# Ledger of designs, part 23: VHH binders against UV-B-induced protein At3g17800, chloroplastic

Target 1, 346 residues: UV-B-induced protein At3g17800, chloroplastic, of Arabidopsis thaliana (Mouse-ear cress) (q9lvj0)
Amino acid sequence: ASSASNDASSGSSPKPIAPLQLQSPAGQFLSQILVSHPHLVPAAVEQQLEQLQTDRDSQGQNKDSASVPGTDIVLYRRIAELKENERRRTLEEILYALVVQKFMEANVSLVPSVSPSSDPSGRVDTWPTKVEKLERLHSPEMYEMIHNHLALILGSRMGDLNSVAQISKLRVGQVYAASVMYGYFLKRVDQRFQLEKTMKILPGGSDESKTSVEQAEGTATYQAAVSSHPEVGAFAGGVSAKGFGSEIKPSRLRSYVMSFDAETLQRYATIRSREAVGIIEKHTEALFGKPEIVITPEGTVDSSKDEQIKISFGGMKRLVLEAVTFGSFLWDVESHVDARYHFVLN
Below, E stands for the ipSAE of ESMFold2; O stands for the ipSAE of OpenDDE; V2 stands for 0.75 times the mean of E and O plus 0.25 times the DockQ between their complexes.

## First folded at step 9 (VHH; framework vhh_7d4b_2)

Design m4 (from m1 with N59R; at its last look DockQ between E and O 0.65; V2 from the best seeds 0.63)
Fold by ESMFold2, look of step 9:
Structure m4 (fold): chain B 346 residues (1-346), chain A 121 residues (1-121)
Amino acid sequence: as target 1 above (346 residues)
Amino acid sequence: QVQLVESGGGVVQPGRSLRLSCAASGFEFSEYTMGWYRQAPGKQRELVASISYSGGRTRYADSVKGRFTISRDNSKNTMYLQMNSLKPEDTAVYYCATVHRSPYLKDMDYWGQGTQVTVSS
């Protein structure tokens, strides 16, 4: 059962609730509330958003003061830039806290940092590999797309989850981040799809028909656009046989996505806010590390280390499902916060 | 709004030195791997030097190795290129650019306006 009161400070809890530690005053406050009184997080977030709105309104009034002759225009512009950066960090951490809250509501623990492990087998995946709760968090149509994504990543090993592979930690992190972006994209399009389905207004189809996509259609194109990073394709090629295309099941959401023109698909494949991109990057770095990289004059990536890890295919599945779920929650959380404190420009 | 502004270019004699600066704003500078590029008239743009987000790793084109030094000051959001023993072949427009925010995600490349460096007798 419970070994400690939920009102304990974060310094007395033995396990961190999430891999990313928050740095801003608002983020540190929300982290403590997440541990001690998780049911109060929505109210605490509302208070933080109200403070951000008040601060933004106050800064809007100061731009007229910065333009008057008695004001050091360079100093006021530097102060305004600093406060803008602080607001961005605060927003990022509010978004992260809300995503963590959604995992807590779902009774799903986030995977800990994939770095030092005391596991005797050498595997990094000592977390539970049963993923039933994660699978239940998505609409049936969205889950079919997630299953196809898993099949592309795991390939022939979808049915052999106990197998263990040695793989670059950097590449696993790239797959994780791409899967977060994919989950964000999927939730975005699924939300529109479910609304249009309920209103009986679906492009190119009737409410009683499912479109088959068994032939070579543009489904790989939308995944390539969302996955924009070449390492996702390289990972799939490294751990899966390319002959597994027959396991991809058709879905009505896939058909819906294929009905978008290229411009609409590109727009939906883009993360709307810098804050959301920042959280994806920081969360992934907290899980897999932050290697020092440079680009050589020849255009190749030069990294400070090329760490290999052992992970079972079941562990990889758990990571990818968590990543997709994180992205899905991030879309919802971003939309919720934007409705209360407008920050999304695109 | 993301901005990268180069400064410190000019006309110098061979063998002399220049120090280029790149002032950054509108993004979290300390999280980006940065680079200096150059482009001579009618030539392809080339990477001259790159520096990791912390400054702990650097790489140089062979043509400038030992003569140029890239550095950064994350507290001032500024990257530098110290160019010693300048040669006429170094004549070009020099650009600062972001390279990567994260090794895990592709990000948008941001470019500066460019600053002219001319090395002439």
Scores: ipSAE 0.486, ipTM 0.765, lowest interface PAE 1.2, mean pLDDT 78
Fold by OpenDDE, look of step 9:
Structure m4 (fold): chain B 346 residues (1-346), chain A 121 residues (1-121)
Amino acid sequence: as target 1 above (346 residues)
Amino acid sequence: QVQLVESGGGVVQPGRSLRLSCAASGFEFSEYTMGWYRQAPGKQRELVASISYSGGRTRYADSVKGRFTISRDNSKNTMYLQMNSLKPEDTAVYYCATVHRSPYLKDMDYWGQGTQVTVSS
C-alpha cells in the first residue's frame, strides 16, 4: 500500500494585485477581470457606469412622486441615502480598479499592505526598490517636481537608500496620502502645462535667463500645496524649510504653478470628487491600516500610541513615487469616468 | 446632507452636571473620529475632547480632564459629553464636529450649530 503523499501543493494564494479589496458587486467583478482579462476592464467599466446611470435615473424619477405619506418619507429618504452611498462606493471601486489597471499596464506592481516582517531585521519594505518604471511614467517637467518632493521628504538621505529608519507607521501613511494628493495636483497642472506648451500660449516667453530671483517665493507656494499636511516635513528630521531651498532645482512647471493666482492654485490643489478622496483614504488604509486616532487640544493627531516600523529610505522612496503616480492616475481615471458618468461637482 | 445636531445645553449652577448629545446623520458616523469643541465669548474655539471612530480612544483638554467624559454610540449615530463639576469657566457654546474619517488624510470638517452651556451662580 504505497502511501501516496498527497503533496498538498500549498496553492500560494495569488498575491493580490492591489492592497485594497473591492467589496461592491461591481468592484468584485472588476477585480476578477483585472486578474483574468485586464484588457477587458475598460469595457467592463463602461457597462458598470451605464448601470450606475440607470440606477441614478430611476431614483430621480421616484423623487417626483409627491404622494408619499409622511411616515414613508423618512423611510424613503433613508433608502435613497443608502442607495446613493452604494452608488458612491461602487464608483469609488470603479475608479480604484482603473488606477490599478494603469499600474498593470505600466508593469508596475503595487506595494502590498505593510505588515510586520518576518525578517530578523524587522524591515517592512520587502518590495522591490527599483523605481525607474515609475519615473518614466511622468513628463520631464512633472518628474522634476516629483524629485523636489522626494528631496523634501528624504532630505539628505536621498543618496543613502540602503539605510534604515525607524518611523511611525502613521506618519508614513500620512506622507503616502499627501503624496497621492500631490500627484493628483501635479498631473492636473502638468496636463494644462503641456497643452499650453503645445499651443505656444505659455505665459513668459523663451527667456531662460531670469531663473534667479523668484526662487524664494516659490517654496512658500509649494509648501502651501503640500503644507496641508505638515507631517510631510517631519519625516526629514526637523530640517528647517530654509535649508531645503538650496537643493530645489528650478523647474518650468514650478514656475508655471507660481504664476497661478491663489484661487486657481486652491482649485487645482483640491480633490474634485468625494469618490477620489475616498479612494485615497481607503487605499492608504489598506496599506497602513486604520489605527484609532484622537486629536490633541493643539489640533494634531495624538501620536503617543503610534506603531513604529523599520523602513529603508529606498523603500520610502518607492512608496512616495508610487503614491505620486497613484495620484496622477487617479486624476486621469476620474476625468475619464466623469466624461461618461458625470459625478464631479464643479 | 451631513447634519450634526447638538442638544442638552442649558443654564446650571457651579458644581452641577450636564450631558450633551450630538445626533449625526448623512454620513458614516462610525468611520469618523469626532470631537467636542467650545467657544467662549471673545475666545477662540478650542477642542474639549476627541473620540476615535470606535470609541476606544479619547483625548481631553487639560482644563476638563477628570470632569468631562466623551463617549459615542455608533448604533445610534450619537456622541455624548458628560460634563461633571461644571465651573463658570466652562461657559461656552459647545459644538459637535467631525475630525477625521481617515487617520492619514484630513477631510472636510462638519460642524453642528452648537448648544449654549452657561455655568452661573
Scores: ipSAE 0.753, ipTM 0.897, lowest interface PAE 0.5, mean pLDDT 86
ESMFold2 (binder alone), look of step 9: mean pLDDT 84; pTM 0.861

Design m5 (from m1 with S102T; at its last look DockQ between E and O 0.42; V2 from the best seeds 0.59)
Fold by ESMFold2, look of step 9:
Structure m5 (fold): chain B 346 residues (1-346), chain A 121 residues (1-121)
Amino acid sequence: as target 1 above (346 residues)
Amino acid sequence: QVQLVESGGGVVQPGRSLRLSCAASGFEFSEYTMGWYRQAPGKQRELVASISYSGGRTNYADSVKGRFTISRDNSKNTMYLQMNSLKPEDTAVYYCATVHRTPYLKDMDYWGQGTQVTVSS
């Protein structure tokens, strides 16, 4: 029979499509559609978003209906807070379902909750180490940044994907969550980068296009000036009669990011919505658990109870690539939903 | 709107007890590690005790260990500090604070306004 048990594991449960189990009515409905009729998920999501919009609109219409000073206003605020929290939870689960759908469309299975396996080595990574599908989901410029991120995390050269390390499960979860946030940031900046590259291909057009043409003329002006870096010289010297019109060679995404001022970088590094932050937290907790944290009087985390796990370098690479892909999808899904149900406040 | 409101402070004789309360609102209290801090006149603020989100783990400063007990009731969104065998050196303003250490994402600390505890004959 159907039960609302919070038990994370039952003897008859199939392997879940994602480590986080959705609890809201909308989330459970979307989980069923993801399995049975995945092509219907976009329409089902539209329906759920319309229901959320109707609920939010009806709550706005009920304001100032109380005549007694203070008492009904307090009750209205508390009821409004409860309904807002319910809408937020529902929206989080809609966003999560859409991220899961993007993984399903890419034919990439999300890794299950991390626990010691029956494997004789005791390793937690039962998932495959081949990652070509994950790598192909990102633009070449974004992949360059992802590769550098992997190099920082893995630290040393891997000569053997099957080499294993023993590491704090908490530490792995922290790396995973940081990698999700990094993927979100990278997609945000890459999307802007690709759009700007596309707009610069056009020879003329709108007033903004005329502004872009004048910026290109400024570039030609300082070709006679002191060169500041090789990428500028390469772009300036690359004009050819054989090319289709004016060619703009792709810039490294790293160089593009380095051109931002500190305020812009900080803004882009910030997760825009509470719901997206909540998904990152809940998804990571579903994968790695929610350890009990206390601090010492010196201000440090008490690590005496940290769980240790064994994981191969290939398994770690797979986790990080999934995490950055998750963050990338989260950016797209957040933006898509915000266009239909406005919830991002800036 | 995050609020932390301390109560239960006062003036007591050495050897007596006080129980401080911290009422929380505007955030998911049951998800946060919490702490009690104190600041004596002319001294730096110090952590007195911390308690994990469920109450399953605690940590205490050496100066209060065995005398103070931190606890929480997540159903009431309230944290407590039971202070037994009070000494004049425990005289300070006591603050409650969130120490939300999402195990995986860093979060901002929230602070109460403080409650005065004075231990004197």
Scores: ipSAE 0.532, ipTM 0.826, lowest interface PAE 1.0, mean pLDDT 77
Fold by OpenDDE, look of step 9:
Structure m5 (fold): chain B 346 residues (1-346), chain A 121 residues (1-121)
Amino acid sequence: as target 1 above (346 residues)
Amino acid sequence: QVQLVESGGGVVQPGRSLRLSCAASGFEFSEYTMGWYRQAPGKQRELVASISYSGGRTNYADSVKGRFTISRDNSKNTMYLQMNSLKPEDTAVYYCATVHRTPYLKDMDYWGQGTQVTVSS
């Protein structure tokens, strides 16, 4: 009697394609398609958007039914609100699925949720630190800006990617989220820049003249748009923004951004949709968790109970580049979906 | 539409207690860190207390520590501020606000209209 050793093939649960698990029926459907038939995701998204439109239209028609008795009006409003929230959630998840699809098309795997490592070193960055694929996804001008952003975050450690730092997990998440927003901003600006470049409308395209652009104080406004979270600067060990100014390479795109008036800059720095903001938040939470936070009297997050993680500077670079790329893709997919479903509030 | 409605304010003598309530609607209340703020006449608005989304963590201004207790009932979408041993210096308009949905991004803060608390002999 030959005991057939049932090699229970430990079916390695397929690694999730993305850290955020989609929960809506549409999101779950899209998650399945992303895994099985990623090329069908665009068509599936169109179908889901048509359904959302139909749902929205049907709800609009029911608002005009004046005959709802007063007690039923409250219930009706509540139901309407719930349906609206559901549609919003569905839309968020559609956007997320499209962002994930773009990463898949680029053959870039998203970083998994940051968890305590079984590695004796305690390092959490078990993901590949190779970033060349991410770098190639951006225009040269945008990449220059991204490089400067990395320099701001990593500081003098950009050359020492193998070194490990102990950092607040919360802070890393903040840097990630801020970098997503920055990517969103950069993509928006870069699209305009590239368009104007193609149209030859850009002021000063001709002369490479070495005009010593005086270090105009405009670093403060760009830092203000990025530093809406003061904590991004704190990652670089309190190095005064004055010290990093010398290594910021002049970028054509930077000069272009600096030509913006304050209103235009603010407009471009603002995420257009609640859904996009929600995705950034939920994705970041999926990566880093949702810790219980309270605010100090000074208006800062109480970091006294923050979890500390060990991460290499290479790991951090990978996170930041992913985040910026995520933001860039989010802009694209938001624009794509808005053209079809019209959800961005102008 | 997001709404925060404060209640429970009034005029009290020193040493007395008040309980403020903030009823929240139009958003996922249980997902937000919330806070109570106050603004006295001629002073800047200050944080009085904050509470995490689950209610598991709280923080207080030093001026109210040991006297005030912030709490929340997520099933009722309501936040509370128990104010004990009230002092004249606690006289202010008290505001309920959303603070953060997530620790990673600063979202739009929603504010109530405020409720007046007056502590006078």
Scores: ipSAE 0.748, ipTM 0.893, lowest interface PAE 0.5, mean pLDDT 86
ESMFold2 (binder alone), look of step 9: mean pLDDT 86; pTM 0.875

Design m6 (from f1 with Y110H; at its last look DockQ between E and O 0.58; V2 from the best seeds 0.63)
Fold by OpenDDE, fold request of step 13:
Structure m6 (fold): chain B 346 residues (1-346), chain A 121 residues (1-121)
Amino acid sequence: as target 1 above (346 residues)
Amino acid sequence: QVQLVESGGGVVQPGRSLRLSCAASGFEFSEYTMGWYRQAPGKQRELVASISYSGGRTNYADSVKGRFTISRDNSKNTMYLQMNSLKPEDTAVYYCATVYRSPYLKDMDHWGQGTQVTVSS
């Protein structure tokens, strides 16, 4: 009697392509296409955007015709609000699907949701730490800025990627989200820079003259773009802003950013659409969870109950590079979708 | 449009209780960390209490600990502040505010118009 060992093929649930699960009908459809036929995602997105446009137009027509008796106005408004929320959700998920597709096209796997590891070390960074593919997705000028961003986050540990740190999961998520925003900003700046470079209309033209732009003011502008989250500075444990100034390499793109007026800088540092902000939030929450946060009397997030995780500096580098890349792609897809659906409020 | 409407303020004697309510509309209330703030005459606005999006976590200013209780009903889009053992020092305009939708990104704070609380003998 040969005991047929029923190899119960532990049906390893297919590893999700992305940490955020799309819930809208359109999002679910796009999720399926991402898995089965990723090359069809752009065409599918066009169809979904056409549907959104039709839905939006139909709702606009009903607003004008609403001789609705006073008693039903509240209900109609509520229904309209719900429909608008549904459209917004659908649009967010369309943007997300397109970002995911860009990662797939680049043959870069997104980091999965951070969970407790079975690793004896307790490290959560079970994802590959190879970042070369991510680095190549950016212009040389943008990559220099990304490198400086990494240097600010990782500090002296940038050379010791195998070392493990115990860090607040919340803080890591904040750094991730801030890095997404920074990637979004950098992509916008880089796009303009590359265009002006091609047109040979860059301020300060041909002369490689060493304008020693004093290192001091550039840190302030970079800090302003990154410091919308004061807590990113706290990741580099208490190191006085004075000490980091020496390791920031001058970059062409940095000099270009410094040439911006305050209004332009603020505009570029701002996410244009609510949908893009929503995607950043939802994606980050999908990665790191949504902890219960409260505010201290000083106006800061109370971090006293934060979950601590163990992560290597290589793992952190991978997260930051993914985040910056995500932000960059988000700019591209937002612009792409806006050209078709016009959802960005100017 | 985001709306926060405070109610329940009034004039009370020391040692009495009040319950403030904040009715929220125009946003996903259940996703937001919320807070109560107060501003006394000639003073800066200060945090009184905050509550996480689910209501599972709360925090209080030291001056109100043990006396005030912040709570929320997400099904009603309403946040509450139970104020017990009121003191003259609690006299202020009380404001309801949105604080964070996501733990990872700071959102723009939305404020109500406030409700006056006066504690006097």
Scores: ipSAE 0.811, ipTM 0.928, lowest interface PAE 0.5, mean pLDDT 87
Fold by ESMFold2, fold request of step 13:
Structure m6 (fold): chain B 346 residues (1-346), chain A 121 residues (1-121)
Amino acid sequence: as target 1 above (346 residues)
Amino acid sequence: QVQLVESGGGVVQPGRSLRLSCAASGFEFSEYTMGWYRQAPGKQRELVASISYSGGRTNYADSVKGRFTISRDNSKNTMYLQMNSLKPEDTAVYYCATVYRSPYLKDMDHWGQGTQVTVSS
């Protein structure tokens, strides 16, 4: 007698697959499929995008008729604006569902909304502490940058992850949102970096005898220079090998980013779509709430009334890694959907 | 298109009052933390007051505490600055601006054109 809709009620499903609950008809539909038949999500998304495209095309027809004499131009304009906003909201939720699907495919559970826990320590971080799945989701070069980001956030406590700190919930949420935006940026630059790296290898690295000779020449040149250097005689162990490795920066992606001019860096630091920014907002609010904030004359958030929470540094690391991964997936999902249903403004 | 339009500026004598208005359009005003800024001749732009998205919290520069009151009416997409007991040092161009689009995302990209307030004896 009861339908599948009854299973989605707050009283029957206390553990949602993601902290943000989707409100649009498409979003609610995709939420159900994500749980019941995740393998069908790509086909379901394609159908929803086709419906959005049809709706947008029909609005183009109505916009032409609204320019015809005898119509209420103000009324048609207001209706068109409402439909555009509804399409934007629907698209945000389709994008969010696809990000959630990428987490499910990686077998990584999203952290639930932050609330008081039953943990005897009083800390809110009840989520898994094992982060190896998250760490494997990124290229080695991207992970080097993520590690540096973690070091900036956690400081000396990177080695003491069991310590618990009392910290503003708002501040944790702000670090999370900043980390999402950083992950989006990192994936964008890493994608360009990986493509440029493979293009150099592909033209000469597999099929060209000239490329093989050039690689040997570079190695031979280094060996010749090291052999003539007087320091080799002083400590004849691994100076040439260690010096070789020491001169190559461990954070190749950072070096690549530093090569950008200011215009390129600014463009890459900007989230491309309003829909992607909206997802970051709503996801972060679903995790941490929507507190009232104001700023001081110094430009910092007035923290005098912030809700305080207890969180371990390991829990914080897990949140930041999830945030960066979320941003990385958001870049991929945004790009994938834009190819199917154009919405990113260039 | 995002628009912020200030009004209510003018020339007044010390000790008098002015009420500034900021009419907002083209964005979800009720979601934003907003601020009033001012720039006096030869000085850097400074925050005067800020107000949370619902109006439930406010913050003021020390130089205006007790004299100025920031408020908002989300049903009219309008923010206000009531300026009482005006002093010559309050002379400036006053701007309304966005500050945060949510508690977690700063957005200071949108500014009004400004309204002149002149307090002269």
Scores: ipSAE 0.721, ipTM 0.891, lowest interface PAE 0.7, mean pLDDT 80
ESMFold2, look of step 9: ipSAE 0.661; ipTM 0.872
ESMFold2 (binder alone), look of step 9: mean pLDDT 83; pTM 0.834
OpenDDE, look of step 9: ipSAE 0.740; ipTM 0.893
ESMFold2, look of step 11: ipSAE 0.691; ipTM 0.881
ESMFold2 (binder alone), look of step 11: mean pLDDT 83; pTM 0.836
OpenDDE, look of step 11: ipSAE 0.740; ipTM 0.894
ESMFold2, look of step 12: ipSAE 0.716; ipTM 0.892
ESMFold2 (binder alone), look of step 12: mean pLDDT 83; pTM 0.833
OpenDDE, look of step 12: ipSAE 0.740; ipTM 0.894
ESMFold2, fold request of step 13: ipSAE 0.460, 0.695; ipTM 0.759, 0.879
ESMFold2 (binder alone), fold request of step 13: mean pLDDT 82, 82, 83; pTM 0.831, 0.829, 0.834
OpenDDE, fold request of step 13: ipSAE 0.806, 0.804; ipTM 0.924, 0.921
ESMFold2, look of step 14: ipSAE 0.558; ipTM 0.845
ESMFold2 (binder alone), look of step 14: mean pLDDT 82; pTM 0.834
OpenDDE, look of step 14: ipSAE 0.582; ipTM 0.834
ESMFold2, look of step 16: ipSAE 0.698; ipTM 0.890
ESMFold2 (binder alone), look of step 16: mean pLDDT 83; pTM 0.837
OpenDDE, look of step 16: ipSAE 0.742; ipTM 0.894
ESMFold2, look of step 18: ipSAE 0.566; ipTM 0.828
ESMFold2 (binder alone), look of step 18: mean pLDDT 83; pTM 0.834
OpenDDE, look of step 18: ipSAE 0.727; ipTM 0.886

